VHH binders against Ubiquitin fusion degradation protein 3 homolog (ufd-3). Designs and how they scored, part 28

Target 1, 271 residues: Ubiquitin fusion degradation protein 3 homolog (ufd-3), of Caenorhabditis elegans (g5ees6r586to856)
Amino acid sequence: PLVPVPDFYIIGLAGKGEKAIAKLKELNEKQDAFQLNPDQINGLEELFVLPTSSNYSSEVTQSAFEMSLQWPVEHLTPVLDFLRIALTHHSLNSYFCDRERGQELVGRLIAILVSDPADVALKVLVCRCIANAFSHPVGRNLFASTELSTLAPLVVRQVLNEKTVLQMSAATALANWSLALLQQSEQCEQLGPKEDLLRAILNGIESVDSFGYLGEDAIIRLLQALVTVMWGDASVIRLAKNRNIAQIAARLKDAVSNDSGKNIARDIVEM
Below, E stands for the ipSAE of ESMFold2; O stands for the ipSAE of OpenDDE; V2 stands for 0.75 times the mean of E and O plus 0.25 times the DockQ between their complexes.

## First folded at step 14 (VHH; framework vhh_7sr4_2)

Design y6 (from x2 with G104D K105S; at its last look DockQ between E and O 0.86; V2 from the best seeds 0.73)
Fold by OpenDDE, look of step 14:
Structure y6 (fold): chain B 271 residues (1-271), chain A 120 residues (1-120)
Amino acid sequence: as target 1 above (271 residues)
Amino acid sequence: EVKLVESGGGLVQPGGSLRLSCAASGFTVVDYRMGWYRQTPGKQRDLVADIYSGGSTKYGDSVKGRFTISRDNTKNTVYLQMNSLKPEDTAVYYCAAGEEVLYDSTFDYWGQGTQVTVSS
């Protein structure tokens, strides 16, 4: 079942990272103050050899990220690609998404999303990092915090980009975000975060006349995000209805040919 | 481990149809660029069709209107529906996967290939 989101999406490739590794090494040679040593590079390479969602962590790997995340923004492509994988590991997720370090990470990700000129590759990787952060509880908690009001609109903006890979990555992040908030609300009745995420999504998409330029799979993930955040919550549903969710869902429905997507849109209207 | 396995190839008469399948493992196909290539002995491998993250598709000029690339996310499989086949379509068909915008945007993973022969 696709309604609501059945499980957290993980964006990863198991067992291969040759291009990322090569690029990392290339860019490392250009670094002065934060150049990685061979042990640190090896520590990062291990991430592409280990199974996804394992419990890998080492001080060397941690230090490698701490240093490489200080690189110029234009050099962060391989670093974020490694980070995407790192965040799927429980220990590394906990390390980078804890309260203090997590805030620093979120700040860095926000800086990249608002950077000009836009680098689509970097923005894709940021969205993938956000999506994968939700693979563990510490990451889920990080993005359920006060950063929602700042980061959520930025992620929504990426969904509307012309590049389908960015659309998909951003929509996936939103879907995971919605699921995390849904699960949290089931444990503790907090309506605020779900409403905030819904508002962020609606604020971003309500003025879009046609979603035909969006990839179908991105639309489906967006619909999943919407239906999931609304799921079983009368207050959130009421908010959505007051914001003309039915009309928005209709426009999204018109842009998909897949029955699954259409069904989700119908479900949103019928909620 | 990342793996791509093609199937569905075979012998078909001109005007006939085949459906190729590419079963992926080790990653989710919807997040990446998936493609079909074909190659004949002594010639270059040519792009037949791509499906991008999000669902966008592109086709080679020679197959446009006849071939359709699609994806089943539930099966983590990419398909190539080939209609109105011609002798010129005879080749080994390869499934490929890679990043759309990262690095050099080339494909990183390849299947073993499946033979398609169009002959009367």
Scores: ipSAE 0.820, ipTM 0.916, lowest interface PAE 0.7, mean pLDDT 92
Fold by ESMFold2, look of step 14:
Structure y6 (fold): chain B 271 residues (1-271), chain A 120 residues (1-120)
Amino acid sequence: as target 1 above (271 residues)
Amino acid sequence: EVKLVESGGGLVQPGGSLRLSCAASGFTVVDYRMGWYRQTPGKQRDLVADIYSGGSTKYGDSVKGRFTISRDNTKNTVYLQMNSLKPEDTAVYYCAAGEEVLYDSTFDYWGQGTQVTVSS
């Protein structure tokens, strides 16, 4: 079943990362500060060949990110591409998403999205980093509890982009976010964060007349996020109904053709 | 290791139908651009169909309305449904995968190909 979100999505690995490493090397040659040495570059390349279950830990790789994340924003595409993989590894996730470094990481991701870069790849990779950060508990805590007021609305804005890869990456981040908040609330009776995420989503999409330009898989992922954040929570369900969720779900349903998407939209209304 | 394995090719009469499959491993098809291309000996590979992350599709002019690209995300497999086949559809059909907006947008991975022959 698709709802609630059954497990955290991971935006996956593709081969040896030949294009990513080639671009990183090209841009590295342009750095006057924070230039990586060959050992640091090799450490990043290793990330593309390790399985997601690996407990990879490397001070060289940590230092490679610490240096290259300081590159100009227009050079960050390959760096973020390596980072989204690094966040799938328990040790690197715990390192970069801890209380202190995590605040800096979130601030950098916010800054990139606020700058609204012309290079859509940067926005895609920010959303992929956020999505993959939820693969481990430290990343879940960082994104689920501390940056809903600023970062979540910025991610929701990306769902409405014309590029379907950005729609999908952003909606996947929101689905993982919803699952993390659902799991957090099941461990303790704390409300507020789920309402905040629901409000961010609804604020971003309530004025959209037609979702026909969205890819169907992105619509399904967005529907998954909505159902999951509401799941079994009368307070969140009441908030959604007071915000006209039935009308929003109907517009999403009109843009999807398969039964799984239509069934999810119906589940939202019937909650 | 990334692998793309095509199957479902064969000999079919004009007007017939065939369904090609591309089983993928080493990545998740829903997050990447997937495509079907075809090649006649001595010629360039021609676009048949693309499916993008998020589900949007594009088709070559000669197959529009007759062919449908789709994917089954649970089986990590991409399909090409080919209807109303013509002799000019005879080719080796390749599955391809790559990034959409990162780097140079060319396909990174190609399958081995499956032969489709349309003849009476």
Scores: ipSAE 0.544, ipTM 0.791, lowest interface PAE 1.6, mean pLDDT 88
ESMFold2 (binder alone), look of step 14: mean pLDDT 81; pTM 0.811

## First folded at step 15 (VHH; framework vhh_7sr4_2)

Design m1 (from y4 with K58E G104D; at its last look DockQ between E and O 0.78; V2 from the best seeds 0.75)
Fold by OpenDDE, fold request of step 16:
Structure m1 (fold): chain B 271 residues (1-271), chain A 120 residues (1-120)
Amino acid sequence: as target 1 above (271 residues)
Amino acid sequence: EVKLVESGGGLVQPGGSLRLSCAASGFTVVDYRMGWYRQTPGKQRDLVADIYSGGSTEYGDSVKGRFTISRDNTKNTVYLQMNSLKPEDTAVYYCAVGEEVLYDKTFDYWGQGTQVTVSS
């Protein structure tokens, strides 16, 4: 079943990474500060070669990210692409998402989105990084404890962007986020984070008159996120109803031709 | 590991139909641009159809109105429905995947290809 979200989504295109590597090297040459050395570059390159299940860990790779994440925002495309991969590895996920380092990472991602870069690739990759951070418990915990009032609205804004690939990446991030919060609530009764995420989503989409410009799959993923965050929680459901979720769901439904998507929207209304 | 496996090719008479499948693994098709290409011996590989993450599609001029690209997310598979086939459609058909907005926006991975032969 599509709802609740059955498992965490991972956005990845593993492979040789020639384009990413080439871009990284090109941009590295432009760096006055925080230029990577050959070993650091090699450490990053390995991420495209190793399978996710290999639990790759390297101090050189860690150092490479710590350095390159300091690059100007407009140069971060390859860095974020590598980071997207890194976050799917257990050890690297733990390293970058743990405690203070995790907060720093979130801060950097927020800063990128706040800067509203012209390059849509940056926004896509930020969303992919967020999505992939949920691949492991440490990343899940990081975002479950993250200030939703700042990051969540930023991600929701990306869902509404005209670029469908960005819509999908952002919606995927929200879906994973919803699932993480659902799982957390099943372990410990905490209503706050779920409500906050729901509010962030609704605040972002409630004023949209028509969702026709959104990709259908992005809409479906968004619907999954909504249902998942509400799943089995009377308080969250009540909150949603008070925010006219039925009308919002109806508009989303109208923009979907797929029966599965329509069914999810109906489920929302019937909750 | 990214893998694309094409199937559904074969011999068909002019005016006939075939449905090609591209089973993807190692990634989710909805996140990327998926495409079908075809190539004949000694010629360049040409775009037949592509589908973007949002579901928008593009077609080569020679196949417009006859071919349809689609995907099934539940199966992580991309399809090429080929109707009203012509001898000129004879080629090896390749499935491909690539980033939609990153880098040079070209396709990065290819399947092994499947032979389509249209002949009376």
Scores: ipSAE 0.878, ipTM 0.936, lowest interface PAE 0.6, mean pLDDT 94
Fold by ESMFold2, look of step 15:
Structure m1 (fold): chain B 271 residues (1-271), chain A 120 residues (1-120)
Amino acid sequence: as target 1 above (271 residues)
Amino acid sequence: EVKLVESGGGLVQPGGSLRLSCAASGFTVVDYRMGWYRQTPGKQRDLVADIYSGGSTEYGDSVKGRFTISRDNTKNTVYLQMNSLKPEDTAVYYCAVGEEVLYDKTFDYWGQGTQVTVSS
């Protein structure tokens, strides 16, 4: 079944990262204060050849990110491409998502989305980093905390972008976020986070008259996020109903041809 | 590790139908551009069909209306339904995966190819 989200989605590599590596090396030559050395570049390259199940960690790779994340935003595309893979590894996830480093990471991701860069690749990769951060407990704790007031609305705005790859990346991040909050509430109750995520989603989409321009798979992923955050929670369901979820679900249903998507939309109404 | 495993190629009569499959592992097909390309010996690979993240599609002029690309996200598989086949459709058909907005629009990985032969 598609709902609730059955497991965290991971946005993996579609190859060996040759384009990312080449772009990183090109942009590295343009750096002044934060230029990477060959060992640091080699550490990043290893990320693209490791299997997703490996427990990769490396002080050299950590330092490569600490340096290259300080590059100008227009040069961050390959850096974020490496980072979204790094976050799928338990040790690197724990390193970047804990305590002060996690707060700094979230702040950097917020700054990128707020800047609304013309290069859509940056926004796609921010959303992919967020999605993949949920693959491990430290990343889940970071994003399932109180950052819902600023970051979540920014991610929701990306779902409404005209580029379907950004729609998918953002909706996948929201689906993982919903699952993380569902699991958190089952482990121990924390007042409000699921309601906050639901409010962020509804605030972003309630005024949209037609979802016909969205890709069907992005709509299904958004529906998964809505069902998952509401799953088995009367308070969240009441909030959704008070925010007119039935009409919103109907508009989403009208934009999908797939029976799975239509069924999820009906499930939302019937909850 | 990225893998694209193609199947469904073969010999078929003109006017017939064939369905190609491309099973993917190491990544999720819904997140990426997936495509079918074809090649005759000594020529460049030609676009047959693309399916983009989110589900939108594009087709080569010579196959438009006859071929349909689709995706089953639960099986992580991309399909090419080929109807009204013609001798000029004879080629090796390749499945491919790539980015849509990162770096450039070229594909990052290609399958092994599967032969489709349309002969009377």
Scores: ipSAE 0.714, ipTM 0.857, lowest interface PAE 1.1, mean pLDDT 89
ESMFold2 (binder alone), look of step 15: mean pLDDT 81; pTM 0.809
OpenDDE, look of step 15: ipSAE 0.854; ipTM 0.926
ESMFold2, fold request of step 16: ipSAE 0.616, 0.461, 0.681; ipTM 0.821, 0.716, 0.837
ESMFold2 (binder alone), fold request of step 16: mean pLDDT 82, 82, 82; pTM 0.820, 0.821, 0.821
OpenDDE, fold request of step 16: ipSAE 0.853, 0.862; ipTM 0.927, 0.930
ESMFold2, look of step 16: ipSAE 0.580; ipTM 0.789
ESMFold2 (binder alone), look of step 16: mean pLDDT 81; pTM 0.816
OpenDDE, look of step 16: ipSAE 0.850; ipTM 0.927
ESMFold2, look of step 18: ipSAE 0.632; ipTM 0.827
ESMFold2 (binder alone), look of step 18: mean pLDDT 81; pTM 0.814
OpenDDE, look of step 18: ipSAE 0.846; ipTM 0.922

Design m2 (from y3 with T30V; at its last look DockQ between E and O 0.87; V2 from the best seeds 0.80)
Fold by ESMFold2, look of step 15:
Structure m2 (fold): chain B 271 residues (1-271), chain A 120 residues (1-120)
Amino acid sequence: as target 1 above (271 residues)
Amino acid sequence: EVKLVESGGGLVQPGGSLRLSCAASGFTVVDYRMGWYRQTPGKQRDLVADIYSGGSTEYGDSVKGRFTISRDNTKNTVYLQMNSLKPEDTAVYYCATGEEVLYDKTFDYWGQGTQVTVSS
């Protein structure tokens, strides 16, 4: 079944990333400070040939990210592309999503989204990094238990972009977020984070008259996020009903012709 | 290793239909741009249909309304339903994948192609 989200989604590689590697090398030559040395570049290249199930980590690769994440924002596209892959590796996820480095990473992602760059690629990669961070426990702990008041609304805004790749990347991040919070609430105290995520989503989408311009796969991910955050929780379900979730689900259902999407929208109404 | 395998081509009479399949391995089709392109000898590959991550689609002018691209995420497969076929649709049809908004928009990986012939 599609709900609750059955497992964390990972946005992985399609191939060896030759274009990303070429762009990184090109932009590296433009760096005054924080220029990568050949060993650091080789460490990053290795990420594109390793399977996502690998527990790869190296100090050289860690240092490559520490340097290249300091590049100007207009040069970050290939860096974020490497980072979203790095976050699928348990050791690198744990390294970058720890308390101190994780707070700096979150702050950087917030700053990019707040700046609302014209380059849609940066926004897509921010959402992909967030989505993939949920693939391992340290990343889940970083994103699921903090920044619901700031980062989550910024991600929700991306679901409404005209580009379906951004819609999908953002909705996938929200689906993973919902699953992380669901699992967390089944284990321990949540301090109300499922309600906070639900409110962020509803605040962002409740005023939308028609979702017809959204891609169907993105709508399904968004529906998965809504059902998952509400799953088995009477107080979250009551909050959703007070926010008129039935009419929102009907508008989402109207925008999808796929039976899976219509069934999930119906599930929301019947919860 | 990215691999794209087309199937479903063949000989069909004008007005007929075919469904092409592109089975993908080494990546998840829902996260990437997938496309069908066609090529006649001596010419560049022409856009037939694209499906983007998230589900939006784009069609070449000559096939709009007759062809439909779709994606089965459970089977990691992309389809091209081809209706009302015309002799000018005769070509080798290729499946392709790549990024949509990162770097250049050219496709990085192509299948071997499947022949579609519309005749007599």
Scores: ipSAE 0.718, ipTM 0.870, lowest interface PAE 1.1, mean pLDDT 89
Fold by OpenDDE, fold request of step 16:
Structure m2 (fold): chain B 271 residues (1-271), chain A 120 residues (1-120)
Amino acid sequence: as target 1 above (271 residues)
Amino acid sequence: EVKLVESGGGLVQPGGSLRLSCAASGFTVVDYRMGWYRQTPGKQRDLVADIYSGGSTEYGDSVKGRFTISRDNTKNTVYLQMNSLKPEDTAVYYCATGEEVLYDKTFDYWGQGTQVTVSS
């Protein structure tokens, strides 16, 4: 079932990293500062070969990311692609998402989105990194405790981009975020984060007259995020209703041909 | 591990129909560009159809109006409905996936292929 989000989504295409590796090496040669050494490059390359279940961990790989994440924004495409994979590994997730390092990572991701790069690939990869961070508890906790007033609106903005691949990646990030907050609330009654995420989503989409330019799957994923964050929470549902969620859901529904998507929209209205 | 497994190929008479399936694993099909290619011996692979993350589709000129690419996200599967088949459609059909906006935007992963033979 699509309602609520049944499990955390993972965005992954691994096994062949030739293009990413080539791009990494190319850009590495352009670096005046924070240039990677051969061992660091090799450490990153291993990420495309190793399965997620292997729980890959390497100090060299950690160092490689710490160095390469300092590259100019326009050079971060391969770095973020590797990071997307890294975050699906338990040990690396724990390393990069834990406490101060996690905050630094979030800060860097925010900075990239704030810079509004022309290369859509960067935005896509940031969203994929966010989505994949939810693969493990440490990443979930990081984003559950992250200031939503800054990052959430930025992600929502990406959902509304004309590029459907970006829409999907961003919507996926929001869906995972919603699920994480839902799970957290089931363990501890905290209303704030769910409300904040909902507000961020609604603030971003409420002014959209027609969602027809969004990919259908992105819309469905967005609807899934909405219904998930509202799920079983009277306060959040009330907030949504006060923000005219019914009208918004109707507009989303109109842009979806799939019955499953329409059903989610109807469920939102009926909550 | 990324894996693409084609099925549904076979022998069919001219004017007949086949439905190819590409079962994907190791990734979600909606996140990437998916495509069907076909190849005959001694020739290059030609794009038959592709589908993007947003659902937009493209078709080779020779198959427009006859073939339809689609996907089922619940099954993580991409399909190629082939109608009004012609002898010229005889080929090995390959499923492929790749990044939509990253790098050179070409396909990186391929299935093993499935034989489609159109003959009277």
Scores: ipSAE 0.865, ipTM 0.932, lowest interface PAE 0.6, mean pLDDT 93
ESMFold2 (binder alone), look of step 15: mean pLDDT 80; pTM 0.805
OpenDDE, look of step 15: ipSAE 0.855; ipTM 0.930
ESMFold2, fold request of step 16: ipSAE 0.689, 0.629, 0.715; ipTM 0.863, 0.825, 0.877
ESMFold2 (binder alone), fold request of step 16: mean pLDDT 81, 80, 81; pTM 0.809, 0.808, 0.808
OpenDDE, fold request of step 16: ipSAE 0.850, 0.852; ipTM 0.927, 0.927
ESMFold2, look of step 16: ipSAE 0.658; ipTM 0.844
ESMFold2 (binder alone), look of step 16: mean pLDDT 80; pTM 0.803
OpenDDE, look of step 16: ipSAE 0.843; ipTM 0.925
ESMFold2, look of step 18: ipSAE 0.712; ipTM 0.868
ESMFold2 (binder alone), look of step 18: mean pLDDT 80; pTM 0.800
OpenDDE, look of step 18: ipSAE 0.843; ipTM 0.925

Design m3 (from y3 with T97V; at its last look DockQ between E and O 0.83; V2 from the best seeds 0.75)
Fold by ESMFold2, look of step 15:
Structure m3 (fold): chain B 271 residues (1-271), chain A 120 residues (1-120)
Amino acid sequence: as target 1 above (271 residues)
Amino acid sequence: EVKLVESGGGLVQPGGSLRLSCAASGFTVTDYRMGWYRQTPGKQRDLVADIYSGGSTEYGDSVKGRFTISRDNTKNTVYLQMNSLKPEDTAVYYCAVGEEVLYDKTFDYWGQGTQVTVSS
């Protein structure tokens, strides 16, 4: 079943990393104070050959990210491509998403999205990093509870972009976000975070009169996020109803022909 | 760990139909650009159909209206429904995956191919 989101999506590892490492090496030659040495580059290369379930960590690889994340924004594409992989490893996730380093990371991701770069690849990779951070508990804590008022609205804005790859990456991040908050509420009593995420989504999409320009898969992923954040929670469902979720769901339903998408939209109305 | 396995090819009469499948592992099919391409001996691979992350599609001119690309997320599989087949559709059909906004945007992985023969 598609709802609630059954497992965290990992926006995954395609390719052998050849293109990413070639671009990293090219841009590395342009750096002065933050230039990576060969050992650091080799550490980043290892991320593409390791299984996504592995628990890789090394101080050399950590230092490679500490240096390369300081590169100019126009050079960050390969760095973020390695980072979205690194966040799938428990030890690296825990390292980069901890209380102090995580706040710096989130601030950088926010700054990239606020700057609205012309290179859509940067926004796609930010959303992929956010999505993959939810694959481990430290990342879930960082992205789910701390930055809902600032980062979540910026991610929702990406769902409405003209490029369907950005729509999909952003909607997948929101789906993982919804699942993380659902699981947190099942493990301990917390009030507010699910309402805050739902509010961010609805604020971003309630004024859209037609979703026909969105890719059908992105719409389905957005519907998954909505149902998941509302799942079994009377106060969240009440908030959604007060925000006229039925009309929003109808507009989303009108934009899909897939039966799964239509069924999820109907589930929202019946909640 | 990325793997693409095509199936569903075979021999068919002109005007007939086939459905090709591309089973994917190591990634989620909706996160990437997926495509069907075909090749006859001695020629370059030609676009048959692309489906982009998020669901946008594109078709080669010679197959528009006859072929349909789709994805099934629950099976992590991409399909090519081929209707009104013609002898010139005879080729090896390859499934491919790649990025659409990163780096050089060429396909990163190709399947082994499945033969489609439209004969007499």
Scores: ipSAE 0.619, ipTM 0.821, lowest interface PAE 1.3, mean pLDDT 88
Fold by OpenDDE, look of step 15:
Structure m3 (fold): chain B 271 residues (1-271), chain A 120 residues (1-120)
Amino acid sequence: as target 1 above (271 residues)
Amino acid sequence: EVKLVESGGGLVQPGGSLRLSCAASGFTVTDYRMGWYRQTPGKQRDLVADIYSGGSTEYGDSVKGRFTISRDNTKNTVYLQMNSLKPEDTAVYYCAVGEEVLYDKTFDYWGQGTQVTVSS
């Protein structure tokens, strides 16, 4: 039977942040215009000591992110690592993903994804931020907007990177994205976003001859994203079929040894 | 809270097999680098096997072809299947988790370890 993404994936190590904190402090010393004060640093550190279920919120922490997100791209590693945690808290999710602030955040994430030279660590963290943003309604709503045209293709591109951790992070983001759109469509008939996400995924992967270089778990998450966005939607399924989803799914299946992955690929073909 | 709990160790004869388990909590094992280390008294801890986010694996030279690291994502557990065990494999085995590409790329959390003894 067809099984969509059952729940939103959350990426994080609960309570572990020593390296991130140390790096943040190190890089903070290098900042000129946007250096954090001790209170702001403390505000960020609290994110690693509090449970993710604590719904942490602080104006000081908010300001710390507003300031540190303006750092040079090469210095954003610890900042994004903190941000991925922040986005799992309901209040902070609402703060960063709400309307104008959300758009600014998406803009910054896009800028990082297209930055040159490529930094795998930064791109991984961007994908983790996107994935974790879906942990709450405001974040889900943010990515259901017109940003699909620019951000979705960039995330799909990361799935095809040679680094499996980036593949996995990006595929996880897509899986969460698909689930969010599925849930929204169940509430209101919005066919456009699902089609757009599907098109973005297919546009990125349809020319790939072999997926053998992808990690199996990343492939499985990608398959989950595909089946989820297609789930119960005749129009989206028809679109997928017209784009040779069966052949694509077959290639994905061939690159997976796991029966669960093979089953999802088969299910996609049979939809 | 991050927690790693090893199990499955014990006494086995040369040529025998054991399967170690590492039950993880506080994170999803597929998102990070998971590893098995082993250590004998007075010696340094050595990497036995690791599995990266996405499923790629690496093995120490001494265990290639005999050991297999794997995951059960539904159980959030990492395994080390040890076949054709030798006396030289006797050690305390530790499970570890760390970032694959962030910071110094070393492991951040360790389990308490499980004793593996290979003896006739």
Scores: ipSAE 0.842, ipTM 0.922, lowest interface PAE 0.6, mean pLDDT 93
ESMFold2 (binder alone), look of step 15: mean pLDDT 82; pTM 0.817

